# Designs tried in a protein design chat: VH-VL binders against q9umr5. Part 53

Target 1, 268 residues: q9umr5
Amino acid sequence: SYKPVIVVHGLFDSSYSFRHLLEYINETHPGTVVTVLDLFDGRESLRPLWEQVQGFREAVVPIMAKAPQGVHLICYSQGGLVCRALLSVMDDHNVDSFISLSSPQMGQYGDTDYLKWLFPTSMRSNLYRICYSPWGQEFSICNYWHDPHHDDLYLNASSFLALINGERDHPNATVWRKNFLRVGHLVLIGGPDDGVITPWQSSFFGFYDANETVLEMEEQLVYLRDSFGLKTLLARGAIVRCPMAGISHTAWHSNRTLYETCIEPWLS
Key: E = the ipSAE of ESMFold2; O = the ipSAE of OpenDDE; V2 = 0.75 times the mean of E and O plus 0.25 times the DockQ between their complexes.

## First folded at step 1 (VH-VL)

Design q7 (framework fv_nofazinlimab)
Fold by OpenDDE, second read of step 2:
Structure q7 (fold): chain C 268 residues (1-268), chain A 122 residues (1-122), chain B 112 residues (1-112)
Amino acid sequence: as target 1 above (268 residues)
Amino acid sequence: QVQLVQSGAEVKKPGSSVKVSCKASGGTFSNYAISWVRQAPGQGLEYLGYIIPIYGTANYNEKFKGRVTITADKSTSTAYMELSSLRSEDTAVYYCARDFGYYGSRSPFDYWGQGTMVTVSS
Amino acid sequence: DVVMTQSPLSLPVTLGQPASISCRSSQSLVHSDGNTYLYWFQQRPGQSPRRLIYKVSNRDSGVPDRFSGSGSGTDFTLKISRVEAEDVGVYYCMQGTYWPPTFGQGTKLEIK
């Protein structure tokens, strides 16, 4: 039988967004038990990411317990960060494939519609004023806001991304790295036509330097220092990068070609 | 010991602007936010906004957005609060206070200025 | 904005007797980091506010041990075990968990 698949949605999503993905999985892997976690839907997805991690953890633990052979995670957009954190804090997870579906894994620094909605009077370049305040981290978006021009503020104020990246020293860094390294495969999916994840290379652990030049994963300090295990995973062939053009952010979970090329191979 | 010394009392006409200064001494200025709070006569305390001098990062209470501007001069360890379009209701003692730390210290309002009385009258 | 409600607003106390001030928030002040950013301030007549208590129950340096803070979630209390003449003034609670910081109405402590 096929391993169970757990799906974690993104910002402002619900389980309904994944109806096509469910169809694809059912067609290609009949009998697969797919669970789309209907937690923190809609505006509730703005809750602090650690709160979300806790909620999703409570939901996945029973599923994992019933699947001794392992499970697969498909985590979309913001959900990809939730899942990475989840795998970092869980010392007993049994995730075979962690599929990060267009997730801002190295953070977000873009002016998008969802930012305008949340911060209508704030420009992209000024969001650090809110996000890196004591109150800003109450919003999920701020938890992975990564302003390349205010890196010191990010490192000191980010209560989520900086921690799971091991960019800020903390007592659990070693353990979290160990836990995360339990994953069988890390499948990174994203593309240049996404339109939301900025830069789109963030989905592959690339990100801006101080001059807003995009550097690749291998050029990042988190990789060079192997702060949470990227270097180790790459070395053992556990990282899969699957870029695809022509796909908008809201279509990653509803594109058959994308599914067949980037997702399906890892659901066996 | 950290001290915050504010500028003197101001008397202003309605529609005008006032700029109050807050000079910090005895500690690191750039690493802490400076917040502004006001208190109308016989009333409670109302938060206006803050600035982090090291980056000029300011944020404001929405109630005052558009009228309040908070700035800082790192070279003189001085923060400024400017309030425009003054109304009689803006008559109050305005306080600066040391707020949260840049490096994650959350010990807000541990030091206060002596206050600056701003009177708005015709 | 988070509403902070203090009670009573006026507190006449006999010297040497205990005093208690309540502060209630419109929502839980537990921050995502696990801390509760509730503060108490004292403002003596003609003076600037002075922080007495930070994070619910921690006394600032120089604050007499007769002052104590307690509470959790949405309900907080400042207690003075033995009121002294120098304690006359207005006391404010403040939340720093949510933007913007907000204060209670103040409690005026007077000697009978």
Scores: ipSAE 0.019, ipTM 0.504, lowest interface PAE 7.6, mean pLDDT 92
Fold by ESMFold2-Fast, scan of step 1:
Structure q7 (fold): chain C 268 residues (1-268), chain A 122 residues (1-122), chain B 112 residues (1-112)
Amino acid sequence: as target 1 above (268 residues)
Amino acid sequence: QVQLVQSGAEVKKPGSSVKVSCKASGGTFSNYAISWVRQAPGQGLEYLGYIIPIYGTANYNEKFKGRVTITADKSTSTAYMELSSLRSEDTAVYYCARDFGYYGSRSPFDYWGQGTMVTVSS
Amino acid sequence: DVVMTQSPLSLPVTLGQPASISCRSSQSLVHSDGNTYLYWFQQRPGQSPRRLIYKVSNRDSGVPDRFSGSGSGTDFTLKISRVEAEDVGVYYCMQGTYWPPTFGQGTKLEIK
C-alpha cells in the first residue's frame, strides 16, 4: 500500500491542472489515494497566504489523521509556500515527502504575466511600493515578493515569507522549526526554463543579493543560522535537489520525464 | 578564460564501460550545468544528459537511462560521463558542453570541449 | 521528442553567393515566457560544434554579420548573405524549448 498524496495548487490554479500528474501516479503506484485540494481556486488564490494556510490546514487534518503511516505533499508554485507554513504550524503533521514543484521558496523578483494582470503599469523595480504597503500584503503574490534592492522593506513589511523563513523574529519561531523538522524528505524541483519563478533558483532556496547575483542555499543566512531547519535537514540527508531544464512553469505537473525523475522515487 | 578540456581517445570492447572526463574552468563549474552530446561517424548530434555540479544532480535522455551516468568532482572541477554495456553503435565522438546558467544565462552550448573519440570494437 | 527537420541536407554553393538553410520543428518552439529557444550551430571538419545563433535571431560574439537567423513557431531559417571558404562545414539547428534538446540532421555546406 502506498501512502496518501495531498496536492496543493498554485496561483490562478485548480485541481484540473493536475490531471496528468494523477494519471502518472496511478500508472506507477496503483491504489494511491490522491487528494487535490480545491480551496482558493482561481482568483481566490490571491487571498493572503496566512488565510490560505488556515483553510488548507483544516482540510489536511482529517486526511493525515486517517493515515497513521504518513502522507506525501506535492505542492506547486505558490502552493509550496502554503505547504512550508503548514509543516511549521502543525504540531502533529505526519508528512514523509514534501515535494515542492517550482515554488519561490526565497521569494519572487521578476516581471510575469500574473503581475501585469494585477498591476499593469508596474515594473519589478517599483512593485515594492505596492507590495510592501498594508494593502499590498492582502494579496498572496505580495506575501512572497522579495525585492533584493529593498531588503529592509521586505524584512519589515513581509507578513508571510520573511516570518516563515525566520528572516524576521516571531514568537512561534522555535516551535515552527521543531514542527518543520519532522518532515521525512524535502524534495526541491525547479529549473532555468520555468519563465515565471525569478530567480528560478528560489525553488532551491537560492536568491539574489543586492547586485542580483544569485547565492545558493548554503550561502543564505537562513541556512547558515538554521532558522527553520534547512541545515539540519541537509545534514540528515533529507534534502533532495532535482533541477530540470526545458520545463515551463505550467508544465511541472504534466511532464512524464519530470515525474519519473523527480517525483516518482519519493512516493512510497 | 572559459575552457572545457576532455580526456583522450578510448578503444573499448563490447560489453565494457567507458568513463570520459571534462575539466571546466572560467567559472563554468560553479555557475553552469555541463551537458554531454555525442556524434557517431558521419552522423548528427545526440543529447545524452547533463549535470548541475554544485548540486550533484544529473538528468538523462530516456534513450540512455540505465546505461549512462554523469557525475562531478568539485575538488577538481571535473565532470564525468560513464557509458556501460558498450555496443558497436556507441562508437562516436563524445562532447561536453556548457549548458544553462544559474545566474540568468540561459544560452545553452555556448562553449564545447574538444571531443573524445570512443571506439567500440572486438 | 520534438523532431527537427533540416532542408537541404547537402548545399553546394558558389563563393560569394548567398546560402539558406531551413529548419522545421514538429511542434511550436514558443516557450510560455514568450521566448523561442531555437539555436544554430556550425561544425567545421574535425572540430567541435560552434554556436552561431541563439534564440532564433541573436548572433553570438565573434560571428560575422553575414550570418542571420529568422523564423517563428515551427519554421526557421539560417542565411549566409555571401558564403566564404571558411563557412564550409555542417550546420545544425537545435530546439531547447522541450526536454530533451533535439538537433536537426545537419546540412553540409560545400563550395562548388
Scores: ipSAE 0.006, ipTM 0.486, lowest interface PAE 12.1, mean pLDDT 88

Design q8 (framework fv_nofazinlimab)
Fold by ESMFold2-Fast, scan of step 1:
Structure q8 (fold): chain C 268 residues (1-268), chain A 122 residues (1-122), chain B 112 residues (1-112)
Amino acid sequence: as target 1 above (268 residues)
Amino acid sequence: QVQLVQSGAEVKKPGSSVKVSCKASGGTFSNYAISWVRQAPGQGLEYLGYIIPIYGTANYNEKFKGRVTITADKSTSTAYMELSSLRSEDTAVYYCARTDWGSYRLYGMDVWGQGTMVTVSS
Amino acid sequence: DVVMTQSPLSLPVTLGQPASISCRSSQSLVHSDGNTYLYWFQQRPGQSPRRLIYKVSNRDSGVPDRFSGSGSGTDFTLKISRVEAEDVGVYYCMQGTYWPPTFGQGTKLEIK
C-alpha cells in the first residue's frame, strides 16, 4: 500500500550500489515496489545530462502512469540533478517525495578523484577552460561545474544547470516552474563530511560567492527571484532540510541512521 | 566577541554519567559548530565529537560512540556533552570549542571554553 | 584514523633563539576543495588551547608575527623566530581534513 519508489544513481554508479537502501525500505515499508533505474551506468553516466533526462523520462513514465496515488524519487549525487530536470520537463508527473541524496543542486567547485581521473592535470581553478567549451559541455560533470570566479562563463556556457536553476533565461522556464511546483516534498540531504560535493552546502542550494564564502539558499538570487519555485515550496512547508554529519559521499545510500532519520519519514 | 563558558568541576563515581554544559555569550550561537575535546592529566588532546546547533545534528568519534551524547539548546545558546559508563580513564579536562559555519571545516576550533575538570574516582 | 606525528616531543630553547616543530601526517591533508586543513595550537600551563595557525600558514588574529606555519601534503612546520618567555607551553598540530580530527602528541617548549 506504499507508493512506489524510483531510484536514480550518480556519477560512475549503477543499481548495485543501492542494495542496503532496498533492504532498509523492505524492513520499514514491506511491499513497496522499488525500481532502481539501470540507465547510464558506469562510464555512460558521463553523457550530457539532458540526454540522461530523456532516457530516464522514458523509463519513469510507465511507472508513474501505473501509480495513481503517486510515486517517490530517491536521487543520489548527480542523479539529483537528473531528477530536478525530470520534475520540470514532465507536465504529468505525480511525484510526492523527491529525496535528493547529497546532490550538487547549485553546482560543484572542488577537486575530486573522478575529476582527476578525467582531467589529470587540471585544478579546480583552471577547469573552467575545459568545462565551459562546447566540447566540455558534452560531459555530465561539466554540465554542473560552477566556478564562482568565472560566473559569467558559467551563465553563458552551462547547457544544463544554469538553465534548470533559472540563472539564465529559457523559453520553457515558466512551464518548468509550474511542473516542478507539483512536487509534494523536496527532501534535501547532505553533510559536511561528504568529501566529494564541494561546497557540501550545494546539496541545500547554498553556494560560494566570488570570495568562496558560502551563502545559503535564502540569499541566492535563484531563491529570491523564485526562478523555479524554491521560495514558493518553502512557504508551503514543502522543503525538508536533513543535514547529517559523519557520512562520506559513497555512504548516503547505505547508512541506517541516515535512512531512518531523513528518508523513512517521507516514504508514505 | 563570543565567549564559551563551561560548567564547574565534577567528581563522579565509576559507572555513573556526567553532563557538561557550554554556554555561548556575547552573541551568536546558530552560526557555529560546537566541538568537544578532552585532555587527561599530563596527556594530549582527544576529539570526542561535535554538534551543529542550528540543525541539532551531532557526530561522535567512534571510540566514544554509544557513551557520548552531544546536544544543544538554541533558546539558551547552550551545548551539552554527556558521557556515560564512566571509568577512571575518563578523568580529564573537557573543553568545548566553536568553529565558524561555512568558512572553515567544522573542526577548526577557533575559540575555546575554559575547560571542565571531570574526576572519576571510587 | 589519520596519525599525526610531532617531533621533537621536548624542545628546550634559549630565550631569543628560534624554535621549530615538525608535524607529519599518515596521509595527504589536501581536501577536495583544494584547502589543507592543518592547524597549530598552543597550550600554556593551566590554560585552554589557543589556535595559532589555520590552513597551514594563516595566523589567527592577535597571534604575534614571530609565529609562522608552512608545509604541504604530509609535512608541516611551526616556527617561532624569536622565543619569548610567554611561549612556554605545549604545541599541538591537528588535521581537520578527515573524520575524526586527530592531534599530534604535543611538543613541550621549555626555556633552557
Scores: ipSAE 0.006, ipTM 0.536, lowest interface PAE 9.8, mean pLDDT 88
Fold by OpenDDE, second read of step 2:
Structure q8 (fold): chain C 268 residues (1-268), chain A 122 residues (1-122), chain B 112 residues (1-112)
Amino acid sequence: as target 1 above (268 residues)
Amino acid sequence: QVQLVQSGAEVKKPGSSVKVSCKASGGTFSNYAISWVRQAPGQGLEYLGYIIPIYGTANYNEKFKGRVTITADKSTSTAYMELSSLRSEDTAVYYCARTDWGSYRLYGMDVWGQGTMVTVSS
Amino acid sequence: DVVMTQSPLSLPVTLGQPASISCRSSQSLVHSDGNTYLYWFQQRPGQSPRRLIYKVSNRDSGVPDRFSGSGSGTDFTLKISRVEAEDVGVYYCMQGTYWPPTFGQGTKLEIK
């Protein structure tokens, strides 16, 4: 039998968005128990990511307990960060494949059509004033806002991304790294035509330097220092990078070709 | 009960600017957006834009070509709409309205201000 | 922009009789999240608009049950089962599925 699949949605999303993914899984892997978690849907996805991590943890623990052979995680957009944190805090998770589906794993810094209704383009350069304020980290978006021009503020104020990345020292860094390394495979999916994740390389742990030049995963300090285990995972062949062009952000979970190429191989 | 109270009527010359205020009371201000809608005399309704006070971020109907600026002061639970380069065609009642939001869209406006008449005449 | 077309534009009604207003959108108002963001507003003479219906068929608090909304896709209807004197005014449909929100022309309900 196939391992259960747990799906975690993204910002302002719900389980309804994954109806096609469910169909694809059912067709290609009949009998797979797929659970799309309807937690923190819609506006509730703006809640602090640590709160979301706790909520999702409560939901996945029973599922994992019923699946001694392991489970697969498909985590979309913001959900990918939630899942990474989840795997960091759980010392007994049994995740085989962690599929990060177009997630801003190294943070977000950009204005896109997806965010325009919330943040105008003119505010991109100024969002740090909000996100790195005492109250800014009460919003999920700010939890992974990574302003390359205000790195000090990011490192000091980020209550989520900087911590799970091990960019800021904290007492749980070693344990979280150990926990995260329990994952069988880390499947990173994203692409240049995403239009939301900015830069799109963030889905592969790439990100801007101070000059907004995009550096690859291997050039990141978190990798070089192996602060949360990326270097270790790569060394043991546990990281899969699956970039695909021609896919918009809202289509990653609904594109058949993408599913067959980047998702399906890791659901067995 | 949530109420939106707008500033008083304005008479302006063409080419000038007008700034209308909208103060919220009786509920949470930061959890909603504030939309602005106008209505020319005897005409229908036209959407101008909105602001999300918690972020101070706004979006506008492109028809106004940047003439509209919407701001908010969270400390006073007040939203503002400024329209510049006024024309006679801008003569209308301007409404603010509480607007829920989520899932990459605005919901319908459930609470409206009393409206502010703006007259543009030479 | 999405065009909202109402019919009729003028609606004379006898007290106690039913009324029906049609609203058609230039494209489907079904959002990818499965919801349809169609709204109905009432504007009485000299007053601000008032939301009656949200998401096609949900009545706001305080709205009499004689008001009902229905429809799907591109075709929507507001019905008043028994028109009362206080129902005089202009009724607008609005879509919120697409940016920017757009309104119908309005339907003026009058008593015969």
Scores: ipSAE 0.023, ipTM 0.526, lowest interface PAE 6.0, mean pLDDT 92

Design q9 (framework fv_nofazinlimab; at its last look DockQ between E and O 0.06; V2 from the best seeds 0.00; counts 0 for: pae E 5.4 > 2, placed apart)
Fold by ESMFold2, look of step 4:
Structure q9 (fold): chain C 268 residues (1-268), chain A 122 residues (1-122), chain B 112 residues (1-112)
Amino acid sequence: as target 1 above (268 residues)
Amino acid sequence: QVQLVQSGAEVKKPGSSVKVSCKASGGTFSNYAISWVRQAPGQGLEYLGYIIPIYGTANYNEKFKGRVTITADKSTSTAYMELSSLRSEDTAVYYCARHPEYYDILRGFDYWGQGTMVTVSS
Amino acid sequence: DVVMTQSPLSLPVTLGQPASISCRSSQSLVHSDGNTYLYWFQQRPGQSPRRLIYKVSNRDSGVPDRFSGSGSGTDFTLKISRVEAEDVGVYYCMQGTYWPPTFGQGTKLEIK
């Protein structure tokens, strides 16, 4: 009797991408009920992240209600930000393991193919002009865009990341922190060969300072202030960091070694 | 020069526990991960598990899950391996080995400690 | 776990003659990144293991060029072109593609 597993996909993604992960779970933990949420697929993944959080919340409620002993979340890429917001806004969630699979938890400051498609002439150094506008915040990528050279604009303009990180005043900040802290384990997965998440340490709540030197989670202001509970979780032994080299962004959910090393131990 | 120095030989009775230390010098402790490997007398090498000291994350070969505990103390640059419920079959030389990148756990083993003989006898 | 099988287990060799050690894996060691994570270690009598070869064929620094590695997929070979007295010891292959890392049972090289 394994707890049910809920899977949340990333940008320009769909439920089919997780077929190998489903196979691994079935082989190692037979009988586990796995639900891959088929919402905001493809281009719909560019919708504002708060809209996605609302939709995914409605989908997970009946699953959690049917499993009073708890559930696990496996959340990939952009989906890991959706899931972290879910854990904050749901005062009745019963998530044991939140498994964040190469997610830009402290934001993104890097050029990607989908950024080139969406903004063909933009580079990371000038994208703040688009993303830190009301119009830019209507795109999911801009909801977690984090330019380390324009922190004042980020703090004022971010409609999503600065709020869930507790970097800007918000009336729900205390409640969101309490809800997030109800998670059993936070499992952080990522690695230097991802090729998309920039810096890759964002998957571990690390990020650039103004000189583009990566500060690890424990050096971040949001950790030091314990703004949404990272320091509390770490002190309680609830944070697992599982980095792995040699895995590209699209391969995290189709690598058997990663599954056995970083995911399987947390699917009780 | 990177150096891994292990604690001295130990003689233990069946059912007891042993804790082996591995002290690193010649570099920062947090820049790499430490694995543990054992070798029974006249036999081959067997992997036990690893730790990533900067994160405190440990992971174990399933064969030893529940009997082995791997920890690290960053302040002393020392990794530890504790094996409980000892049996005569646990008589072996226990090695620590380095991974120069903390995220490349499967591939490394470029530096090894001198080994610690653990003898389990009644 | 991936099983690594070495052959022969004992290898007496005349000084100055070539030596060849085989290693076979129970499944392909080709990683999704295109690399093959197959390693060779040498353990001299009374010493800790020492890495000789990484990723099939790459010699570590300080390893004499008389040592060479080759192979692909599931079949790998360590060759010593001219065995010297200092080469006495046990040689292990290891795979680093799949968790957990696994070693071959070892090949004891000795001078006749």
Scores: ipSAE 0.215, ipTM 0.693, lowest interface PAE 5.4, mean pLDDT 90
Fold by OpenDDE, look of step 4:
Structure q9 (fold): chain C 268 residues (1-268), chain A 122 residues (1-122), chain B 112 residues (1-112)
Amino acid sequence: as target 1 above (268 residues)
Amino acid sequence: QVQLVQSGAEVKKPGSSVKVSCKASGGTFSNYAISWVRQAPGQGLEYLGYIIPIYGTANYNEKFKGRVTITADKSTSTAYMELSSLRSEDTAVYYCARHPEYYDILRGFDYWGQGTMVTVSS
Amino acid sequence: DVVMTQSPLSLPVTLGQPASISCRSSQSLVHSDGNTYLYWFQQRPGQSPRRLIYKVSNRDSGVPDRFSGSGSGTDFTLKISRVEAEDVGVYYCMQGTYWPPTFGQGTKLEIK
């Protein structure tokens, strides 16, 4: 039998967004128990990510307990960060494949419709003024806002991304790294035509330097320092990169070709 | 220096399948992509899809409704385009084109194959 | 899909005279990253297509400076300042902003 699949949605999403993915899984892996978690849907997805991590943890613990053989996680967009944090804080998770589906794993620094909705009068160049305040950190989007021009503010004010990345020292860094390394495979999916994740390489742990030049995962300090286990995972062959062009952000979970190429192989 | 050499002309019956190859030589790029474009006789150009050989990922024009499959063999630097359920309307010259980087697929088209004529007739 | 419309479809030109080809897109080709992914291709008789212009106005290496591209949003133009015999062929515009890439109908340039 196939291992259960747990799906975590993104910003402003709901379980309905994954109806095609469910169909694909049922067709190609019949009998698979797929659970799309309907937590923090819609506007509730703006709540602090640590709050979301706790909520999702409560939901996945019973599922994992009933699946001693292990489970797979498919985590979309913002959900990918939630899942990474989840795997970092859980010392007893049994995740085989962690599929990060177009997630801003290294943060976000771009103008998007989501930002316009939340901050209609703010440009990305000025968003640090809001996001790196205590008030701003009450919004999920600000929890992974990564301004390359204000690294000091990011490191000091980011209450989520900087911590799970191990970029800011904290007492749980070693344990979180150990927990995260329990994952069997980390599958990174994204692409240049996403239009939302900025830069798109963030889905592969790439990101801007101070000159807004995009550096790859292997050039990032978090990798070089192995602060949360990326270097270790890569060394053991546990990281899979699956880039695809021509896919918009809202189509990652509904594209059959993408599913067959980047998702299906890791659901066995 | 970069060259794309395609397989020879094909004559096929309706309902059958055709597989065209495109062998790449030269260049030092590892993250390149191969696109396929076709041109019916006396007509314009139509985009079919692409593959990124290093990752094995492909994407297609939805117009072909799953009839097209693009694959690659990294060991031989060869890309393949297979079109199934052939129709008379599929009669065309099929081109492969190389892109230096997969994240800039549409900036590429720097190098083209010589084209492969596929004729579908009863 | 984005529809690319070229005009004219046939372009007879006297040697040494200028030529102009128009290309219109059904929607703006300005990408979210700020770039406009509009391209021009030349296809000489019996040959494979060759890219001349990328991103509206950038000439590829080896392309004579008598070729120039311009435009913005939905309206684009390819100009040849003085047509030469080797310029005979079909010219295509292509958009790469939206998936899938789409081409114009082509403009056949001939010498009068």
Scores: ipSAE 0.801, ipTM 0.905, lowest interface PAE 0.7, mean pLDDT 94
Fold by ESMFold2-Fast, scan of step 1:
Structure q9 (fold): chain C 268 residues (1-268), chain A 122 residues (1-122), chain B 112 residues (1-112)
Amino acid sequence: as target 1 above (268 residues)
Amino acid sequence: QVQLVQSGAEVKKPGSSVKVSCKASGGTFSNYAISWVRQAPGQGLEYLGYIIPIYGTANYNEKFKGRVTITADKSTSTAYMELSSLRSEDTAVYYCARHPEYYDILRGFDYWGQGTMVTVSS
Amino acid sequence: DVVMTQSPLSLPVTLGQPASISCRSSQSLVHSDGNTYLYWFQQRPGQSPRRLIYKVSNRDSGVPDRFSGSGSGTDFTLKISRVEAEDVGVYYCMQGTYWPPTFGQGTKLEIK
């Protein structure tokens, strides 16, 4: 039998987006129990990420308890950050494959239609004024806003991403690292035609330096310091990076080639 | 100017393994992906798999999973294809081919190595 | 796997005359991004394959304009407007829309 699969959606999203993904899983791994979590749907996806982590934690506990052989997570977009934190805060998770679909693991710095809807008159260069305030940190998108021109403000004000990435101190950092390292495989997926996640290499723990030149994961301080275990996981052979061109942000869960190449191999 | 230079011909016994190299010059090796394709004498082309050197990520055609391992050494700009449990039907010319963008592994094949003849005979 | 079928498999042509090679795929090669990832390769005797055409109709740098690609969906054609002696070899179509990449059987072009 196949391990159960838990799916976590993204910003302004719901379970409906995963119809094709479920069809693909059923075709290649018939009998797999797939649970798409219907929490923080639509506008509720704007709630602070720590609140979402708590809610999703409560939902995944009974699923993991019923699957002693382990479970897989497929986490899309913002949902990948939720899952990243779940693996750190749960001292008893049994996740084998954590499959992150185009998630801004090092943060977001880009003008998109999502930002225009939320802040119509703001540009990416000025969003730090809103996001790095206490009010701004009550919105999920600001929890992973990472302005490379105001890194000091990001480090001091981020209530979520800077903490889970170990870029700022937290009392639980050591236990979070220990918990995260229990994951079997970290499968990172993303690509240059996504159009939303900026830089797209954020899905692979790459990010802009102060000149907006992308530095890959192995050049990041969080990796070099092994702040939450990326260097250890890579040395263990547990990180899989699967980039693919030609896929827009809303298509990662509905492209058969992407599924067969990047997802299917990690569901056994 | 991009060139892919492969290692020399090999003669192997059934049941053994072979490891073929493909050294890249020109361009930035970490910006490429490298695929391996084989051609039995007088036959068509058959895809084996790829490696993305920047990430160390490899994937294989289902037909060859368990027998093929593709790796890369970024310091020498060299990709390797190792095929185990050799059979007579593995006799073929093995080619490496480049994808100019590492994130586009289904397209490209813009530059090819000269080929390496692997003969499996008892 | 996507099956690529070429015809003819053997193509004897008189120098200076046109030549045409057909390629059919078992399913549409139109990608969700709107592009069609159909490629044509030339393999001269004793040489490695050389890419001639990418995305149905785009010629690679250095490829003579007498080579042209056309087609859509499942039906594709490579045309050589006037065959030269150096065109002798095997021509392969390839699809890059679906995993794994697959090739046609090849068409051997020979001078009569």
Scores: ipSAE 0.659, ipTM 0.856, lowest interface PAE 1.8, mean pLDDT 91
OpenDDE, second read of step 2: ipSAE 0.189; ipTM 0.705
ESMFold2 (binder alone), look of step 4: mean pLDDT 90; pTM 0.916

